# VHH binders against UPF0284 protein YN1551_0030: the designs that were tried, part 2

Target 1, 347 residues: UPF0284 protein YN1551_0030, of Saccharolobus islandicus (c3nj62)
Amino acid sequence: MIKEYYGAETFILNKDFAYILVIGTTDVSLIPGLTIAGATPELTHFTPAADAEYVLLGKCKSINTIPVSPTGIPTPALLTRASLSFINPLKIVVNAGSRILPKIPYIDLQGEPGKDIRKQALSMEKVNNIMENSIKLGEELSNEYELIMIGESIPAGTTTAMATLLALGYDAMDKVSSASPDNPKELKRKVVEEALRNLPTDSLQRLAKVSDPVLLGVAGTSLGFKGKILLAGGTQMTAAAAIINEFDKNKLKDITIGTTKWIVEDKFADMLSLAKQVGVKVLASMLDLSISAYEGIRAYEKGYVKEGVGAGGSAIMALVRGVSNNTLVRKIDELYSELVGSNNLHI

## First folded at step 4 (VHH; framework vhh_7z1x_3)

Design s39 (from A24z with S100A)
Fold by ESMFold2-Fast, scan of step 4:
Structure s39 (fold): chain B 347 residues (1-347), chain A 123 residues (1-123)
Amino acid sequence: as target 1 above (347 residues)
Amino acid sequence: QVQLVETGGGLVQPGGSLRLSCTASGFTFSDYAMNWVRQAPGKGLEWLSGISYSGGSTSYADSVKGRFTISRDNAKNTLYLQMNSLQPDDTAVYFCAREAGYWSDTYKPFDYWGQGTQVTVSS
């Protein structure tokens, strides 16, 4: 049910852990500025807050609708909530720079939303704030836990991840995933190519130009934490691992990426080659959603969404503890039914 | 490589009906959710209707609910929009759009669009 790559081992995950969800937004999500009434890209500003609320509460407070696509494909936060329901870890929401703040408790890194990476993503002041405060958070968590799992919610985060990997010298062009079953590369490529022109010489300044607050918050928390870390995510987490490696070349021995089969098997990306280049271990949940009663859930098997909010890592944590695929899918279906039923009652 | 081609538009009188078709090529049509979006003269884009990859689930904007019906034929790689009780304010360019999944990582909710087909409702 779990595939191991590059020396990854599941036995280290059978310990108490805290779930850390780092949220943020980037103006890259607005390129090229397309808006559609009833399905606008501006709703992406609400996605991180809505995801955090859903994981903690089972409902969203920051949006007036449910977190599903026009055709009923749900946020990966639903998969995360289902998996974590069998474990009940401490859940900590960390704001690295979200335009919309969640209506639940969160820790603030004193960052800011990312700006257009073709110009400048973050000021150095905000980069320093995110790094210093997230390192301190990791140090504080080290007093209570030997293991943490860090997930993320940031729309357009694979674009900033690709720019980050390229800015740090990795062969990453066209290797990041997307929420689509295939990988429309044209817009990401154009944005990233422009962003990489006239890069600063200093690594931290390069990250300030092309990265995003969530990647920095994940990296800082990891650098501060003394124990074992599961980075719950796909190609975005290879970028976070690259940042960690840039600041501490020995740290990756304590880090493993936990992702989904839909990410590692994505024919239109190459997450495993990115992980190999960076030198980070990978675990993939082989969760089978084809048995779901709901087409919105089965759409993940078609390659929609694939990852986010730590869905793969969360499934790995449940599977390692003996929760079966059938049990996980039943819980996913239960939560999906509640989510859709809630929307029907409000109309 | 990916292509979506809309047909079936034209001039129709108020109260009339039209059936739009969208033929898909360059991808496995049966793996994708599909949508209809329109743009009226001088206005922005408006989402109208969506259909799941199998056709088992459909959704509609309030402005067209009860008048328009979305359907698909996966064997023919074709998406349809049956438009009834057409009104002058339904005059627009109608686009077929492939769903991208915007809750995680996308610049836009739809990743590929057809070139559009003009619908004019006029006496």
Scores: ipSAE 0.450, ipTM 0.763, lowest interface PAE 2.7, mean pLDDT 89

Design s40 (from A24z with S100G)
Fold by ESMFold2-Fast, scan of step 4:
Structure s40 (fold): chain B 347 residues (1-347), chain A 123 residues (1-123)
Amino acid sequence: as target 1 above (347 residues)
Amino acid sequence: QVQLVETGGGLVQPGGSLRLSCTASGFTFSDYAMNWVRQAPGKGLEWLSGISYSGGSTSYADSVKGRFTISRDNAKNTLYLQMNSLQPDDTAVYFCAREGGYWSDTYKPFDYWGQGTQVTVSS
């Protein structure tokens, strides 16, 4: 069903909640691959906006369809929308710094897209804006909710998460996940090692150098919120929890990470070790997508994508309310068939 | 170490055919979707075709749909691109690319590339 780690408990989740999706981009996504051809990362700029649009509307406005791989593996926004369809919480999109703005209502933290962390991710002005405005958002949400779930959409976010964890003193090298079935560790290691040279002493200045707007927005919203928080995500959320702990040592008692089995069982990462080091509780949805009619959906079971847009936490929220694995997969298949036609064909 | 090696390129006349091969090593080939991407002289990268890890699903760019066929042999760790009805504007370096991270997480959609193989279509 749901697997509990480090003292996590599901009963706290049986409350009304708001779903908060923090979106942003980082120029880490533009770093070319190890071969002469490099990466083709242009479409990644549209992913956070498209993910947000899909969760809110059931369709994207910034691109012709949802973000999918060339081979038809869909964004985890599909899993999130399916899970949340059984609950229909208030959904709030929060722009921490996306290059492409979504064509839906959103709250703007007055941040900016992250830059290359090997130089400087964010100006201090923009870091201060993100932190101040996200803390205020958390405070405002405290008037209406006892529980919130915070998800994220940011391409290359596991690289900035690893850099953030290392900059804050955690043993995180090679422990973050990737959307690929194995983790291309060497390039991430090289980028992060370069980013960590000549790091400032002050914690906020360290984060300005190596982090990203989404991690800061998640952390700030959490710091401002008085109630219980489900951080819906994988290894990126261990970095967010580390930032929270850096600024409030007592806050993690009210925080649990909600993720997927594909993240906690990822043999090419170590999410549970990161969570243990930070001191944050973890719940994992034991969702079984092998029963899906569609190869693109079953690809998650082979280690593609694994998490994002709050997919694991959203599944946990549905499961806690009595929605079965079979019912969730049926809804995922229904939504997927609307987007790609039949027989796993990409339109 | 992950390695992708393309072969089968060369000079061909308009209307001709070529079959490209990409041999993979250093990873479990059958766990990954694979792609073909090309770069024409003085132009950017163009994605051409993708195939799922099982070979059950394929997709194509409009520029090559109906002329090119992607396939794979998981027992031989080999990806193929059958190119028919070749045109002068198909002249490019052709790259085999492993589908890696994508859109909602990680830094790139293709995580490992081959060195490329030159295809020249000329009379």
Scores: ipSAE 0.054, ipTM 0.518, lowest interface PAE 7.1, mean pLDDT 87

Design s41 (from A24z with G101P)
Fold by ESMFold2-Fast, scan of step 4:
Formats: C-alpha cells, sequence, structure tokens
Structure s41 (fold): chain B 347 residues (1-347), chain A 123 residues (1-123)
C-alpha cells in the first residue's frame, strides 16, 4: 500500500506525532494569465485559511464551503481530514504569510504574503522572522514529540517551488512542458525564467527573491526539530528539502517526503528525479480512489488535484497504523457526502 | 499535439441562440474535465461553465445560469455550449479550456486553451 524510494522506511512512522499545517499566499497567483475570473479567484485567495479550517473543524468559516475545482473536485484537505480521523493527532496551524487569516487558533511566524518573484518575493526582515520563529517552533516541538508531519497550503506554490529549486542549482525546469501558446504551464515557465534573472549570490537572499513564506516556514520548522520528520507533499516538499539541505547537510537523514502515487506517477512532472537530486527519501501512498461512490473523488485517479494539505503523508500515517484502503475511501466518501449534502457547492 | 478548436461563433441578434463546439485532439478527452471561459471587449477573463470528465456533473457562473448549457460527447471528443437568450453583454471571445491536473498545486484551473471564437450580440 506504500512504496519506498531512496532508502525510505515506514517503521519510524508508528510513533505519536503532531500534524503541522503551514499556510501562506503568494502574489505569483495574481500574475496576469495565471488567474481566471469568475468561480475561482475568491476561493484562491481564501484557500489556505479554508483548508486549515476544514482540517481542524470539518467545515470552512472563511467561505461557506471547501475550495473545489470548477467541476466540483474537492481539494485534498478532505483526504487529509479523512486520514487523520483514524489517528486524531495534535493539529497545529502555522501562518507563514497568508493574505486571509483562518478563523481558528494558529501560530504566527511574523512573515508576510509572498510578492511577485520576478521582482522580490520577501524582504530579508520577513525571511529572518519566518526562519527564526519556525526554527524556535521546531525546537519547542522537540520537547513533546519524536516525530512530526508537516503539510502545506499555498496557491501557486509549485511555481515558487520550481523557482526555488532552480535558484539552488537543481535541474527542475525540464519537469514542465506544453505545446499550447495559451497554456498556464508555459506561462509558469516564463514567470520562473524571469524570476531567475539577476539572482543574488547568497542563498538566503536568493530565497528572499524567488521563494515563498510557506517553503521557508516548512524548512525552518524542520531545521529546528530534533526528531524524525515526514514532509507531507509533492514537488513543493522537494523544494523545502533543498532549502533544509542548503543550511544543514546532515538533516536530510531525519527527513522523508510522504506523497501520493498520483504525484510519483505523473509523467508531466518528475518528483522522483527531484528527490534524488536533493538527496531526500520518499514514501508514496498507493491509495486507490477508483472505488469511491463519487465522481469528484474518483477524479484523483484521472490525475486531478493529486496532493496538498499533506494528503499523501496523512494517508501513509493511516495506512501504517492498519487502516485499509477500503476503510479510508469509505471515510472520504462520508465526508464528501456531508460537504455536498449539507452545503451548497454551486456544482 | 494537444489542440482545442472552437467553432460556432458569429453575429446573432439579442434574444437569439448559438451553439459553440470545441473539438479536442492529442489527448484522451474522456479523462479530462472541460470548461468554457470568455473575455468581453476591454474586460478580463470570466469563467462560465465546467463539466466533469464523464459529463455527470456541471457547474455555471451566476451570469449565465439558466441561459447556457454545457455538454460533451466523449465519443466525438467534442465539448458544447448551448447559449440561449443572448444579450449584448454576452459579446465576447469564447474559449474552450481543459481542466488542469495540477490545479490543486497551483490553484490554476486550466492548462490548455483553444484560440477562441468571437460571439457578437448586436442589432
Amino acid sequence: as target 1 above (347 residues)
Amino acid sequence: QVQLVETGGGLVQPGGSLRLSCTASGFTFSDYAMNWVRQAPGKGLEWLSGISYSGGSTSYADSVKGRFTISRDNAKNTLYLQMNSLQPDDTAVYFCARESPYWSDTYKPFDYWGQGTQVTVSS
């Protein structure tokens, strides 16, 4: 049910853990041509807050419903909540720099929303705040836990992740290709290429130019934490691991990325090549959603959504504790039914 | 080679109807949700309607709900938009767009677009 890559092992995950969700926003999401007016702009701005609220409460307070695609495919927060319902870990929401603040308790890193990476993503003051406060959080968590799982929610986060990996010297650009002149993936490449011009020499200054508050918050928390860490996510977590490795070469031995089969099998990306370049271990949940009663859930098997909010890592945590695929899918369907039946999703 | 080609646009009188078609090639059409997006003169892009990969679920922007109907024929690799009760403010370039499999990562709903087809509602 779980595939292991690059020396990853599941036995370390059978420990009590805290779930850490790092949220933020970036103005990369506002670059002309990357945002479509109508059904999605409001959801995009509120997505990190809404995801955090849904994971903690089972409902969104910042919007009337959970963020979904234009065709009603739910965000991975639903999968995360379903998986974690079998474990009930401590859940901590960490604000690295979200434009919209969640209406639940959160820890503030004193960062800011990321700006256009073609100019400057973050001031050095805010980078220092995020790093100092997230490292301190990791150190504090070390007193209570031997294991933590860190997830993320940030719109346009794969664009900043790609820019971050390239700025740190990794071969990440060949993961994106498109033949269409109006394709959002081609626009992503152009934005990143422009962002990489005139990079500072200093690593932290490079990150201030092209990264985002969530990647920094994930990296800082990891650097401060003394135990084992599961970075729950896909390509964004390879960027976080690259940042960690830049500042502590010995730290990756304590870090494993937990993701989904949909990410590792994605032929238009190359998650495993990025992980290999960085030197980070990977686990992939082999969750099969084809048995779901709901088309929106089965869409994950078609390659929609794939990952986010720590969905893959959360599924891995449930699976290693003996929760079956069928039991997980039943819980996912139950929560989806509640979401669709109790709220007007405009689908 | 992924291609989306819109047809069926043109000039129509207020209160009239048009049916837009979008023919897809270069990918497995039945695996992807599809959408219609428009751009009116001097305005930004506006999402209008979406349809799931099977056609079992549809959604609409409030501005067109009750007047426009999205549908698809997976055997013909074709997406449709039936537009009824057309008004002058429906004048726009209409785009067919494929729903992005990376939407959750970037919150960008569309990865491939057609060239667009002009719809003019006047006189």
Scores: ipSAE 0.159, ipTM 0.589, lowest interface PAE 5.6, mean pLDDT 86

Design s42 (from A24z with G101S)
Fold by ESMFold2-Fast, scan of step 4:
Structure s42 (fold): chain B 347 residues (1-347), chain A 123 residues (1-123)
Amino acid sequence: as target 1 above (347 residues)
Amino acid sequence: QVQLVETGGGLVQPGGSLRLSCTASGFTFSDYAMNWVRQAPGKGLEWLSGISYSGGSTSYADSVKGRFTISRDNAKNTLYLQMNSLQPDDTAVYFCARESSYWSDTYKPFDYWGQGTQVTVSS
């Protein structure tokens, strides 16, 4: 079960594809500057590297804990790995600007971690590097694939996505999702309002001020790729699509966003309105995780996490190939059991 | 809208016990994982314990394992921390906090915090 919006078609996804995971960090994740020993500061900084490692290896090398929250809620990389286990596509990790580098092979776009968007996210030199190198990557992938799926991992990425959409002229204030069920908007709004002061006229300069390396890397790869593209993600991918449309008005005909029901049904966001404004097609995987044996997995049904690492798009790829909801949840439960079992518990 | 209010702090002798409560309002308490975090004088924040939305899963920092017990009463919208075998090093302001995600786009692990309650362990 896949819901189609704005002319999206599942038929086109029945092709071999490469999974591209674009990773990065932004100093927006450090606002308001809360540091909590034993719970989160290290995990937040290490999340993109750990996500990439988990998708490729089934374990994390960059952190010494298992990739679950203190209450047992796993990274969305678990859902991605489960979905892709039925397909086994080529997986390519692309570093757009992560503070912590994954301990696996990756392609480097020669970017940098994003800075505080209230001042300046990226230098123009690094923006040009990310765009040029990601466009080249897309061109190279066009020689081997007719379809790619691009996912992302970047903490605080919906804040930069909202700033990016607003800077490009879209009605996006308070319409992006969050990893929490209640979508805490007050800090996102405050940071974004400050970031939007004194915007330059040029689109690329606006992106340099308020965006992030991952959005640029996703957009550049998409602009360079000649085939069909599934942008695997939620409201962040509407910002990536907006960047793509800014530089190539005809490109969105080849692009569809693949996301989760938890994103499209998020009552504290409006992903579908953003997609409609941008003019991008949307598919949503209608997975039912309530049948999981594990409370941490069922937490997604409560609105925790919702998306990331291309979880929704990966599920769509599995569902299109005939993998059932029950089969997919069984694989999710299997991987979760491995992750939280005796061999993976460390203190 | 969202409020978390801690109570139960105070002065206790070393080796004593204390029970903290956190009452929640303005959201569906049973849909959220909850946590306890403390801040000792002149120190940073230290995560102590977490509990899932149903209460079926709990976790503890090594510094408090075996001494502290987290629990919740979803019918009363209340989170608890039972603190036993208290040590002078447990002196801190104790906060309850509503969990966000550690694995996504959040700029912080907890989206709402109580005002804190002071626990002082001294003779």
Scores: ipSAE 0.061, ipTM 0.531, lowest interface PAE 7.0, mean pLDDT 87

Design s43 (from A24z with G101D)
Fold by ESMFold2-Fast, scan of step 4:
Structure s43 (fold): chain B 347 residues (1-347), chain A 123 residues (1-123)
Amino acid sequence: as target 1 above (347 residues)
Amino acid sequence: QVQLVETGGGLVQPGGSLRLSCTASGFTFSDYAMNWVRQAPGKGLEWLSGISYSGGSTSYADSVKGRFTISRDNAKNTLYLQMNSLQPDDTAVYFCARESDYWSDTYKPFDYWGQGTQVTVSS
């Protein structure tokens, strides 16, 4: 039910762990793809807060709308909550730089929302704050856990991930995934090419120009943590691993990316090539959602959403503990039914 | 052909009320969450309120919570914003917007917008 790549091993995951969710926003999410009669909206600012709230509480407090698309496709936070319901780990929300703060307890890295990477993503002051505070968090967690799983929630994070990988010297152009089945490669390419213009020489200064607060927070927490780490995510986590490797070349031996088959099998991306270049191990959940009663859940099998909020890594954690595909999909369906109720047009 | 048309704007005195309407055509209105967004002179966009496809869930920005009420009539393909206790800094162009895929990494959570309606709050 789990595929192992580049020396990854599932047995290391049969330990108690803390779930760490790093949230943030970036103004890259506000770059318009096509001109509409009006102006660019700011709703993407609410996504990280809503995801964090849903994972912890089973409901969103920052937005009263349900976190389901018009066609019934739920946030990947639903898959994460379903998977973690069989384990009940400690859940820690870490704010790296979100414009909307979640209405639940969180740890603040003293960062800021990312700005347009074509100009400057983050000030050096905020980069230093995120790195120093996240490293300290990792060090503190090392006293309580031998294993942590780190997930993320940041809209447009694959664009900043591609820019980050390219800025660090990896062959990453057009290799990142997206939430849609059709990856909008041309817009991402244009934005990233502009962002890579006039890169500084220093690695931290390059990251300040083109990265995002979440990637830095994930990397810093990982650098500070002494045990084993599952980076729960897709192509964004290859960028986090690249940052980690830039600052500690021996660290990737303790790091594995946990993702979904939908990311690994994405024909419009190349996650495994990115992981191989960086030198990071990969586990992929082979979770089969085709047996779901709901079209919105089955949409993941069609390449919608695919990953986020640590969904793949969370599924891996449930599967290694003996939760079957059928049991997990039943829980996903149960939570989805509760979320949409009689208002779902496709039930 | 998707169209959203806002009406109901105008000049109102501080403390007054206005009701905005947005009429939708060219799509199944009841399949989409809807939003109100405004832009004040010389400022950026401010999201104000959202409503689910059924009308069962609503959300509000802190700046308007308790003063504005979003609602919809799916039989009439119409979205409403009831605005009470209007302040001079509520002066803005108000837009109706259709919500696209909530979790899409496409840089736009809305796929269609109206042309906007002007609301001016002054004495």
Scores: ipSAE 0.000, ipTM 0.244, lowest interface PAE 10.6, mean pLDDT 86

Design s44 (from A24z with Y102F)
Fold by ESMFold2-Fast, scan of step 4:
Structure s44 (fold): chain B 347 residues (1-347), chain A 123 residues (1-123)
Amino acid sequence: as target 1 above (347 residues)
Amino acid sequence: QVQLVETGGGLVQPGGSLRLSCTASGFTFSDYAMNWVRQAPGKGLEWLSGISYSGGSTSYADSVKGRFTISRDNAKNTLYLQMNSLQPDDTAVYFCARESGFWSDTYKPFDYWGQGTQVTVSS
């Protein structure tokens, strides 16, 4: 059902929770920045807004098309919406620094989109805003909840996650996942190696140089929250946990990462080694999409996408509450059918 | 290690047909979605068609829909593009491209490309 690593326990998750989705963009997503007419122009700026809209509304307002690849592979927001449909938690969208703002209510951390990490990702002013405002959000959520789940949507976020882990002293080179079935590492390595030149001594200044607004927003919210936290994501959440540990050495006892089997079993990455180095507990959803009627959904089993928008953590929350694999896949198929039912795809 | 090699280009008259092939090596071909992209003289890259890892799903750009057919043979590690009713404005270098992700940490839609094959449509 759910695999437990490094002392993680599922019984703490059987409580009411709020789903927190932290969104942002980074100019790392533009490297090398190839635009191809007719295919699917690089929509990385719109992805976080569209993901947030889809989770909350079941449709996107910020894009004129549906959130699937040319070959029918959907955004992980679809898996998240399906899982959360059995629970119906409070859903809060948090803008840490997205270039495109979602057309739904959100909390603004007063950050900014991340810049090229080879130069400077964020100004110290915006880093301070994100940290102060996200800590305050976590403190306010502590008045209402004993448990929160925090997900993320940020394209190219595993590149900034790798840079963040390395800048904080972890052995992370080539250990982060990719949305591709294999993990072509050369460009990420080159970008990250250049980004790590001339690092400042101060931890917050290092993060300002090489991190991203979403990792900071996740970390700040976690630092402010007094209860238990499920960080819903893959290798990006190991970087968030590393930031949390940098500022509070005792905090990881209250934190567990909830991810997918596709992330923990990724032979071209090493999520479990990263989690072990950081000292964070991990749960993995063993959700089996091979029984889906739709090839776009089964593509996750081939190593496409794997995670995002808190898909793994959301599946764990549903599974812990007794929702079966068959029931979850049926709901995923139902939502996928609705999404692609506009005659645009031959699934 | 990863290689994509296109063949089947050439000179064809308007209204004619060509079949392009792309032979893949260095990876498990049946695990990847594949695409065709072209570049006409003096123009940018234009996506034409995509096919899922099993061949069960296909998609097409409006400019070629109804004229071009994408297919694959996973046993032969080969991608095809059948081009019918060719027009002078189909003159371009045609590239085979392996699909990367679109929703997570991808910064580009395709991670490996062939060298291209020239298609010229003229009298």
Scores: ipSAE 0.489, ipTM 0.789, lowest interface PAE 2.7, mean pLDDT 89

Design s45 (from A24z with Y102L)
Fold by ESMFold2-Fast, scan of step 4:
Structure s45 (fold): chain B 347 residues (1-347), chain A 123 residues (1-123)
Amino acid sequence: as target 1 above (347 residues)
Amino acid sequence: QVQLVETGGGLVQPGGSLRLSCTASGFTFSDYAMNWVRQAPGKGLEWLSGISYSGGSTSYADSVKGRFTISRDNAKNTLYLQMNSLQPDDTAVYFCARESGLWSDTYKPFDYWGQGTQVTVSS
């Protein structure tokens, strides 16, 4: 049910852990190209706050909608909540720089929303704030946990991840995933190529130009934490691991990425090549959602969404504790039926 | 190259009907959920209706529920919107849009849009 890559091992995960969700937004999500002029992606910039609220509460408070697409495809926060329902870990929401603040308790890294990476993503003041405060958070968590799982929610985060990997010297062009089945590679390529012009020499200054607050917050928390870390996510987590490796070459021995089969099997990306280049271990949950009663859930098997909010890592945590695929899918279906019933959607 | 082309707009009297079509090319149409969105003069975008990749599930905005019907023909790579009991406030440019996922790393909840077709409801 779990595939192990590059020396990853599941036995280290059968320990108490805290779930850390790092949220943020980036103006990369606002770049038009293949959409009509004047269209505003209003729901996109609310996504991180809504995801955090859903994981913690089972409902969204920052917007008057449920975390389900117009056609019934749910946020990966649904998969995360289902998986974590069998474990009930401590859940900590960390704001690295979200335009919309969640209406739940959160830790503030004193960052800011990312700007257009073709100019400058973050000021050095905000980069320093995110790094210093997230390292301190990791240090504080080390007093209570031997294991943490870190997830993320940031729209357009795979574009900033690709830019970050390339800026740090990795062969990453066209290797990152997307939530759509066919991946909008051409638009990502053009944005990233423009962003990579005139890169600074200093690593932190490079990250300030092309990265995003969530990647920095994940990396800083990891650098500060003394125990074992599961980075719950897909190709974005290879970028986080690359940042970690840039500042501490020995740290990746304590880090494993936990993702989904939909990410590792994505024909329009190359997760495993990225992980191999960076030197980070990978676990993939081999969940089979084809047995779901709901078309919106089965859409994940068609390459929709695939990952986010730590869905793959959360499933791995449930699976290593003896929760079966069938039990997990039944819980996903139960939570999904509650979501769509609350807004009168057809399933 | 992904392309969506709307047709079927025009002038219609209140109470009348129109059927919009959206022809898709450059991707596997049957792998994607599709949506209809409109923009009335001086207003923002309003989502109207969505249909799953198989056509097995449909959803509607309250403003059009019971009057509009979304459907698709995957063999023809075509999305339809049957509009009945049209009212003056249905006057808008109508767009078909391919669903990218609402809670995702894409730039928009809809990643590709048509150019739009004008529907005018007046006497």
Scores: ipSAE 0.132, ipTM 0.595, lowest interface PAE 6.1, mean pLDDT 87

Design s46 (from A24z with Y102H)
Fold by ESMFold2-Fast, scan of step 4:
Structure s46 (fold): chain B 347 residues (1-347), chain A 123 residues (1-123)
Amino acid sequence: as target 1 above (347 residues)
Amino acid sequence: QVQLVETGGGLVQPGGSLRLSCTASGFTFSDYAMNWVRQAPGKGLEWLSGISYSGGSTSYADSVKGRFTISRDNAKNTLYLQMNSLQPDDTAVYFCARESGHWSDTYKPFDYWGQGTQVTVSS
């Protein structure tokens, strides 16, 4: 039910852990390319807040609609909530720089929303704030836990992840995933190529130019944490691992990425090549959602969404504790029915 | 290489019917959910209807429920919108759009759009 890559082992995960969700936004999400005039760009700013609220509460407070696509495909936060319902870990929401703040308790890293990476993503002041405060959070968590799982929610985060990997010297062009089944690459490639012009030589300054607050917050929390870490996510987490390795070359021995089979098997990306280049271990949940009663859930098997909010890592945590595929899918279906049934499917 | 081409628009009288078609190429049509979106003169985009990759699930905006029917033919790579009981307020450019999956991404929820087809409902 779990595939192991590059020396990853599941036995380290059978421990109490805290779930850390790092949220943020980036203005890369506002770059038009495939959208016609009249689109509402502001809705994308609500995604991290809505995802965090859904994981913690089972409902969103910051939006007037439900976090489901026009044809019924739900946010990966639903998969995360289903998986974590069998464990009930401590859940901590960490704001690295979101335009919209969630209406639930959160820890503030004193960052800011990322700006257009073709110009400058973050000021050095905000980079320093995110790194210092997230390292401190990791150090504090070390007093309570031997294991943490860190997930993320940031729209357009694969674009900043690709730029980050390339800026740090990895062969990452066209290797990151997307929410669509076939991963349209042209716009991401163009934005990233422009962002990589005239890079500073200093690693922190490079990250300030092309990265995002969530990647920095994930990396800082990891650097500060003394125990084992499951980075719950897809190709974005290879960028986080690359940042960690840039600042502490021995740290990756304590880090494993937990993702989904949909990310690992994505023919239009290359998760395993990125992980191998960075030197990070990977676990993939082999969940079979084809047995779901709902087509919106089965759409994940078609390559929609694939990952986010720590969905893959959360499923791995449930699976290593003996939760079966059937049991997980039944809980996913239950939560989906509640989400869709008590609200009309629409905006 | 991904291409969506709408046809079937035109001038129709109030109470009339029209069927729009959208022909898809450059991707595996049967793997994608599809949508119809319109833009009336001087207004923003309004989502109208969506259909799952298999055609087994459909959804509609309240403004068109009971009047419009979305359907697809995966063997022909074609999406349809049957429009009945048309009213002057239905005058708009109609776009077919491929669903990318994420509900609020700026490149999504629709990652490819057709050029649009004009529908004019007047006396």
Scores: ipSAE 0.409, ipTM 0.746, lowest interface PAE 3.2, mean pLDDT 89

